# VH-VL binders against C2 domain-containing protein 3 (C2CD3), part 14

Target 1, 169 residues: C2 domain-containing protein 3 (C2CD3), of Homo sapiens (Human) (q4ac94r1171to1339)
Amino acid sequence: SSGLLDVGLRYRRSPRTAEGVLAARTVSISVQIIRACGLQAAAKALAEREPALQFSATVGVNASVTTHLSFLPQGEQRRTHPVACSFCPEFSHHVEFTCNLVTQHCSGEACFLAELLEFAEVIFAVYHENTKSASDIISIESCKEYLLGVVKVPTKELLIKRSGITGWY

## First folded at step 26 (VH-VL)

Design f4 (from p6 with heavy chain I54L)
Fold by OpenDDE, fold request of step 27:
Structure f4 (fold): chain C 169 residues (1-169), chain A 121 residues (1-121), chain B 111 residues (1-111)
Amino acid sequence: as target 1 above (169 residues)
Amino acid sequence: QVQLVQSGGGLVQPGGSLRLSCAASGFTFDNYWMSWVRQAPGKGLEWVSGINSLGDTHYGDSVKGRFTISRDNAKNTVYLQLNSLRAEDTAMYYCAKGSWRYLYSGYFDYWGQGTLVTVSS
Amino acid sequence: DIQLTQSPSSVSVSVGERVTIDCKSSQSVLYNSNNYLNWYQQKPGQAPQLLIYYASTRESGVPDRFSGSGSGTDFTLTISSLQAEDAAVYYCQQWYSTPYTFGQGTKLEIK
């Protein structure tokens, strides 16, 4: 399936504090998550395999977006707040990633952020939170979340194009 | 309670194939990073492979091109297909659950009981 | 790949004594304020068990005598007062980047 994820990328220099020599060597990458469209098709497709989602596929999903930069440690993820009962959620959310201007590659060599961004991607994963899943006997979690779609965008594209990124599966 | 129950494994000749299974229960399986970790007899732990909720796969260098990790969310099961097996692949294979949901989690809070794979002529 | 080296490889200690196990990484596993290093305990004939994650956070159910410290490239697992049941092999593990890697392990025996 396909949809539209409206996102933006901005760079901010970290404020120089007298004690923060390290701050001067970092850049904050701000990923703006504006809106998503076309989530109903994804929800319906998922509902074919998961009957518990049939209702949500008709009335609206509770969508959140998880974001990750491919060149950062896997633990560096950010998530939006969920937008309830919508197939076209507007998030208007900014997620921030602190990045070093110079980092150490796995090979031990120094790598500049600009070089990383040339080959990196931003991963967006859209999830639906099903509040009714709290009754699942097997789950220890209060709510079950379902993956609706994923968009992987090269960072170089986001530097050029500020919005209108399409495509998930 | 969280449980990881493994199956498969056994004795196989060099060049042979095996498929390992790990059935998960007690948590929302489809949202977690799952991994396989192996331990040769009398040796340390070696991370073999991992798969996230998106289906993205990662492999250790020693198994790239030979092993394939996959998952069936409908069955709450993660698999490891072992092809072109070598003597050095002989090990106890553990299924491991990532502690954090969504995309990635590199610390493993629950482990399967282990499955022994023996590659010998 | 990030290599982890533990020291010592083996140690024998009496019950009640303090034990320290070190883990050194070939490169920093620190990003922002998070150290992507974990500690596991593996008792004989058992699967590994998580002890510490993010270098210093104890997993639920882990006794208070276990603690993790360190940052960047140098980490330490400490058992403040060794108990008989602590006989095991201990491993550090990084997840800063794939492939994930483990230290070679430290075998802790009880005198």
Scores: ipSAE 0.685, ipTM 0.888, lowest interface PAE 0.8, mean pLDDT 89
Fold by ESMFold2, look of step 26:
Structure f4 (fold): chain C 169 residues (1-169), chain A 121 residues (1-121), chain B 111 residues (1-111)
Amino acid sequence: as target 1 above (169 residues)
Amino acid sequence: QVQLVQSGGGLVQPGGSLRLSCAASGFTFDNYWMSWVRQAPGKGLEWVSGINSLGDTHYGDSVKGRFTISRDNAKNTVYLQLNSLRAEDTAMYYCAKGSWRYLYSGYFDYWGQGTLVTVSS
Amino acid sequence: DIQLTQSPSSVSVSVGERVTIDCKSSQSVLYNSNNYLNWYQQKPGQAPQLLIYYASTRESGVPDRFSGSGSGTDFTLTISSLQAEDAAVYYCQQWYSTPYTFGQGTKLEIK
């Protein structure tokens, strides 16, 4: 109830080459981060413990979204550019994660992407990036980010829905 | 200047419990992955546990179900609760900081001084 | 879990010599162009220190004589023109997936 994130997830097969060579053993998980709304409540709740957020909680936050697919290496996190001074930012951001259809398990058994998707999730973390331009101050304070909210979207529906998963979370 | 100051080790009997603490300074603690890595006497390094900025926790197989990692962002402190201790848990326990402001980070640029845990008898 | 095996287990080398330390992973730690493999140095009585991350990138302040190479499952730490202060135990570590794992270590002694 404090805020919502509008996202879409798609499963896309690797295209076959024009020469008819079927060499692709990868697929793409396409993630669209469309927009958010209702961020003021989250900002106000944080401002009760973090005075630096008081102004932003009144006028708008500089929101950005970090995205991670749970079965990929942790360094494969993606981040949107911030959208300045808004409680309802439009990100219109697209991320693609290339995944192998078959991976190796530590036991030596092949592990299909479908098996990973049954229990996986896409993790979205919404941050406020607190940057200042002071009129009476010669120096600008260091940029700092604050977590506004987290959304975790299960990926199992990608196994069923041809059009993927879309909606507010 | 990044600093990780550890405390809470000592001698404990098998089946006992300890809580290790790691107080952080010199960086924005809230935003970083924190981990515990241990080293048994004369042995190599073993990753024990990690916690990201969201509070999601991860554990090595040998400690899963017995150890609990947690963080208190108001105190810039990460904790490791060691329960049901065994002789094989005897080790130097290091607190380590992830290098980047990520939800998850698995390489560690700063380490605490280490805290010895001895489980005997 | 991903097992990392280092070789050799120990080595004694003179100052100015070149040494290589290998790390073999039971599974690939490569995603796209990123190898999720790190190297650490641990001097006697000290905590480990990060040397190399992403297989080949030197951490800030690490001398040029340290270099990392390899991809997928096979990785090498190379120390050229050894110095007396390089006597330590060296560990590789993967962070491709949890649980993170370390190699068993390679003890490097300087004659």
Scores: ipSAE 0.451, ipTM 0.788, lowest interface PAE 2.7, mean pLDDT 84
Fold by ESMFold2, fold request of step 27:
Structure f4 (fold): chain C 169 residues (1-169), chain A 121 residues (1-121), chain B 111 residues (1-111)
Amino acid sequence: as target 1 above (169 residues)
Amino acid sequence: QVQLVQSGGGLVQPGGSLRLSCAASGFTFDNYWMSWVRQAPGKGLEWVSGINSLGDTHYGDSVKGRFTISRDNAKNTVYLQLNSLRAEDTAMYYCAKGSWRYLYSGYFDYWGQGTLVTVSS
Amino acid sequence: DIQLTQSPSSVSVSVGERVTIDCKSSQSVLYNSNNYLNWYQQKPGQAPQLLIYYASTRESGVPDRFSGSGSGTDFTLTISSLQAEDAAVYYCQQWYSTPYTFGQGTKLEIK
């Protein structure tokens, strides 16, 4: 009711490297962030408590999306470039999370990727961002970002679905 | 200026309960992860619990099912409800602010002064 | 969960000297180029305070004499040119995954 996010998740096995060294077996969890819609409702709800959002809630938000695979460290979240002034942005953005198929802990215990995917999820967070002109700032300050919504998509279906997971969430 | 002011400690009997409070100021409390970390006498630090901006809660193994973290954003306060207390829960309890906004804690950049909880007869 | 073991348990050194404190993790805390390992300082009677995050990045206001190094499972805090105010217990902490865990601590005394 407060907006939707059109995403796709795919599993694929990474090829071995051709660098002349033995490489660990890896797989990729590929995530597409295609588009969003209905962001005005989320912006209006937040503007009830945040006056700075009142203008954006009527004309359009500068939306960006972060993506995080829940069993990876929190600092490995990935972010789209913001799409200016829209309640239905198209991102057409692709990220890959490289995962080892089997990991060996220092204790010698192995952990299979399938065990992680059974209970894991991909976490999408949608933000409104205020930015200044790039010509005036060496780096864009993110102190004015506002969280519009969060979507969590379980990964367990990747264990059984050949084509992956896609759709609106 | 970020401040975390704690209250609510004291002496309790085994099996009893107690509620700790941590009042925050100097930052937008609603947007940040808050944690509790404890230190038993003569021992090291143990992370106890955390709560993010959305109210998602996390617990250390030793306290799951007995402790409950909560937040009241209108009062800029995080709470830790301690139930079924044991002698091993005797510790100085610190609240700590996460450095990152919204979902995740980051590292702990600001800490409260500590509140002593003593569990004995 | 991820266990962290520090060494030494305690050390006594003179002002102006250099000390190293090691932290060993039961599992790697490295993903890509990021090590999810912090260092905290706790002075007597005080709450802990952050010194270093991401294994080697100093927090704002932390003197240059504190430095962190290491990767994967092996990490080191180095304190050069010790001052009397550095007497404290030092803890490493992983933030790779919950539950977050701390090392058992290293007590630094100035003789």
Scores: ipSAE 0.665, ipTM 0.835, lowest interface PAE 1.3, mean pLDDT 85
Fold by OpenDDE, fold request of step 27:
Structure f4 (fold): chain C 169 residues (1-169), chain A 121 residues (1-121), chain B 111 residues (1-111)
Amino acid sequence: as target 1 above (169 residues)
Amino acid sequence: QVQLVQSGGGLVQPGGSLRLSCAASGFTFDNYWMSWVRQAPGKGLEWVSGINSLGDTHYGDSVKGRFTISRDNAKNTVYLQLNSLRAEDTAMYYCAKGSWRYLYSGYFDYWGQGTLVTVSS
Amino acid sequence: DIQLTQSPSSVSVSVGERVTIDCKSSQSVLYNSNNYLNWYQQKPGQAPQLLIYYASTRESGVPDRFSGSGSGTDFTLTISSLQAEDAAVYYCQQWYSTPYTFGQGTKLEIK
């Protein structure tokens, strides 16, 4: 795969207002998905295996990005809106993940968020939505999506850099 | 419409190897989390392994280092390579489809018919 | 690993009666108002079938007599009026974190 994704991660130490006592025990990790570039190469590579993508590989992909924090439940994913017909989509998407300052390890022992972040990563998956393959308007899942690329950003630097992590990946 | 058809089970001696296959149809296979779940005779269910659309793999502790999950999106097939088999690996192995089509899905809405793996000397 | 303990391990109930199966998690499987707990039904000689996901959402095609409740560490599967075809083993399952784990199962028999 080829291409770059411009993202930003910020660790907010101030507790979020959530559920009473829990609000004081939670922080927010802010994820910004700004833009991607160079997605044509990825699309062309896929088109070699998927002839249905030849057109999109030429004119532009319908790109969306799915985000997941590795230490959160796998179901906690966020997705950008798709940007149509572009190899350099600008998402300008912002999402926040609520994180407990103290959580439980698999063993049931208490684990601090800092410990989790030291080994965690934010996963960005860039997909192309092929609208021609959509068989049913009622089901979003009927639309075939193709993985263009993946970016994994370690969260360790969030513990060091107060300004957060920004850049192209 | 969704269908998971399994194959590749059988009898094998301890230390042997088997390769399980699960052919999927009726959905966009390459986007879904796929898992293997096994059930020893007369016992409960045990999650064995999973693979997402990114190719990231996950394993239960009991099979780490011995089992390998993989997928061939061109064939809409998920595989489980069973190496260094032990008697305790004897089980019905089920292929299971995650419900979500992106990264991960931990609830399985469709299951294969199962394939029996028997490890015995 | 997150341990799930079901109770009872087995139960025999007459048709028409209410049945409750409990599942207790060794740690909370709740995050951001989502409970990462599912329920499955496995009839003899068959693969498991999804009944409930996210603790309380009934899978399509599942009869309305099946319901899931609970949050955090304590969950319950309820069959409001047991039918003969409900004889099966029921499993709770968490996917809060890998490895995914199942309860030991509850065998439901019909009297």
Scores: ipSAE 0.655, ipTM 0.886, lowest interface PAE 0.9, mean pLDDT 91

Design f4 (from p6 with heavy chain I54L)
Fold by ESMFold2, fold request of step 27:
Structure f4 (fold): chain C 169 residues (1-169), chain A 121 residues (1-121), chain B 111 residues (1-111)
Amino acid sequence: as target 1 above (169 residues)
Amino acid sequence: QVQLVQSGGGLVQPGGSLRLSCAASGFTFDNYWMSWVRQAPGKGLEWVSGINSLGDTHYGDSVKGRFTISRDNAKNTVYLQLNSLRAEDTAMYYCAKGSWRYLYSGYFDYWGQGTLVTVSS
Amino acid sequence: DIQLTQSPSSVSVSVGERVTIDCKSSQSVLYNSNNYLNWYQQKPGQAPQLLIYYASTRESGVPDRFSGSGSGTDFTLTISSLQAEDAAVYYCQQWYSTPYTFGQGTKLEIK
């Protein structure tokens, strides 16, 4: 048990019938990052290889979660606010990824969003991190993020489940 | 100081195999994406392959199924195994470091000096 | 795959002149106000070096005479007051999606 993440995914679209045929349309993939648990086990496992995690693995991590839709640019990953000193953080975070419903090029071909969702995934990465940047950090301290775990949730079920996907992963 | 020291390369016949190495220093190698980029003689740059800190691999269309990227974090080294080589694979091969940690490459901020692979009878 | 086309293919100019290199993308590389376009410089006999990322942000140590501009599909690298050491091949590169792709390069020579 390296930890679990409670998330939700929903597909949302604008109506077409009000405007007839639109040349360009957008839709949103909504992602909810609700909470995590079991992070102490993940922190302790990493602390065997990362001395900087020894203290945090005992008292609590400053957890944050990034989320990324696999066919969008990597720089468009979104991040929760960190939750300080906890192994069971509550995030209650909501993110929307804007996607074009019409043709998109992927792997050298034009394609529709539904074709992308068939093989895509939402990637969640859980980190321990500092909550702020500091220019006056002593030379023996670390101010960097540490990856605690990764969860990948396939998006293909959004093609058939209008109510979306929710649960622990 | 970030350093990427490449080795391997040389002359090989069509259909042959070769392994390229890129030894890294000056940063926490385990945490970064590494890529290979090649340049045929007198031609431009072509991205070949990438590998993230978790070992997820990515390939350009021209090399899929023939080339394999791998990493050995204990040796701070990324490898490119070139199989079923063709004349069009003749190029200078560069390793490059991604600027972002863990899953994603970011932009390529440091490059090795390159190693030449020549595929000829 | 996203194709990048640079122009001109080569240019020969004198020290002190202003040089403009264009890069056109087959698809937009813009998402949420971020342009996923980089510029690299490759001097003769050397590996490429990063100049600019996110279309307009200079890498540390890059002289102010290098600037990047543009958005979406059309991008420009400008070298103001050219220096002799700027003789190189310049490449644009998209990192919007894999496979990452480069422009064909623009060779800059000093007269």
Scores: ipSAE 0.681, ipTM 0.841, lowest interface PAE 1.3, mean pLDDT 85
Fold by OpenDDE, look of step 26:
Structure f4 (fold): chain C 169 residues (1-169), chain A 121 residues (1-121), chain B 111 residues (1-111)
Amino acid sequence: as target 1 above (169 residues)
Amino acid sequence: QVQLVQSGGGLVQPGGSLRLSCAASGFTFDNYWMSWVRQAPGKGLEWVSGINSLGDTHYGDSVKGRFTISRDNAKNTVYLQLNSLRAEDTAMYYCAKGSWRYLYSGYFDYWGQGTLVTVSS
Amino acid sequence: DIQLTQSPSSVSVSVGERVTIDCKSSQSVLYNSNNYLNWYQQKPGQAPQLLIYYASTRESGVPDRFSGSGSGTDFTLTISSLQAEDAAVYYCQQWYSTPYTFGQGTKLEIK
C-alpha cells in the first residue's frame, strides 16, 4: 500500500478573451501529473483477489490517473492517457481546471475561491485498465478498470507548496 | 443488459432498522457511482445517498447520522442501512446507477424496481 | 442546498399539442459550458426513467418529440407533439453539487 505519485500545481490567471467579463472572474488551476511509482505492490495485492490481474502484476500495469477538485462538480474530473505496461509510469500530463473566484455555495451564499481552497482537497486515483477484459466487453462502458491507489491532498497544502507533492495510499 | 434488482424493506416500527440491497449486473459495477432515491407516497423524488467508486459516501441532510450507504464490489451490490427510522422515512426507495464509469458521479441512467419501506406504530 | 422549482405543478393537454415544463434553480448549475441538469419521466407505478441529461441531450431511445433547453438557472422541457403514452410526472434534477436535488415534479395529464 506504499507508492509515490509525483504531481505539481500551478495557479494561472487565464483571461479567456472569448468569455469577456467572465474571464476576469476565473482562475486556472493547473495540475501536472508527472509520475507514479510502486504500482507493482498494489497490483499484486489486488491480484490476490482478482486472478485476472496476475499477469499484469508481473509484467506491468496500464496506468491512468483521475484528478478531481472536491469543490467542483463531480462531473468535472480529468483523466490522463494510459501508460502501458509499467509499474513506474511517466505521464507528463497537464490538467487545467477553470475555477470561479466567486461561487455560490450549496447554502446559496457567495463564497470566495480562497475560502473553498482552505477546506477542499485534490483527489488523485490511479487505475489499471485490463486489456484482457476488453474481449468480454460489449461496450466501452463495460470495460473494467481496477483502482490501484488513491491520494488525497488538501488544497491548503497546495497553496503553500507549488510543486513536488508526493503521496500514496 | 443493465439490471438493478432490489430487496429488503417492509414494515417497521419507529426507531427500528432495515437494510436495503441492490444487486447490479450488466456493467462494471465497481467503476460507477451508485445512489439511493426515495419517494414518499404521492410525493416527489428525494435523493437520499450516494457512494462513489472510491467508497466515499454522501448523504442528504434528512438522513445524515441515521442512514449508511455501502457497497460490496465482489457481490456487485450496494446497500442502504436504515437506522432510527421515523414515520417521514416511509417511502419507495430506488437504487440508481450513475452514468459515467470514469467519474465519481453522473446522471441516473438506470433504476431499480423500488423497495417499499413503511414506518408505522 | 440547490432548490429546483418546476412550473406548472400540473397540466392537462390534448394529444398532438405542444407542452412546456419549466425548471428554475436557486443557483446556477452551469460549469464550463456544462449544465448539470437532467429530466426524468415517471409513469404511474414505475421507476423514473432518464429523458434528458446536461440540459439538452436526449438519452438513447427517447423520442425526438422530447427536447431540453436552457442554461444557468432556467431550463425547459418541451414535448413538441404530445402522445397518449406521455402521461406521467416529470422531474428536473441537478447534480452540480451534493446533495443532489429534484424539482417537485410536474404532472402531465392527457385530455
Scores: ipSAE 0.662, ipTM 0.883, lowest interface PAE 0.9, mean pLDDT 89

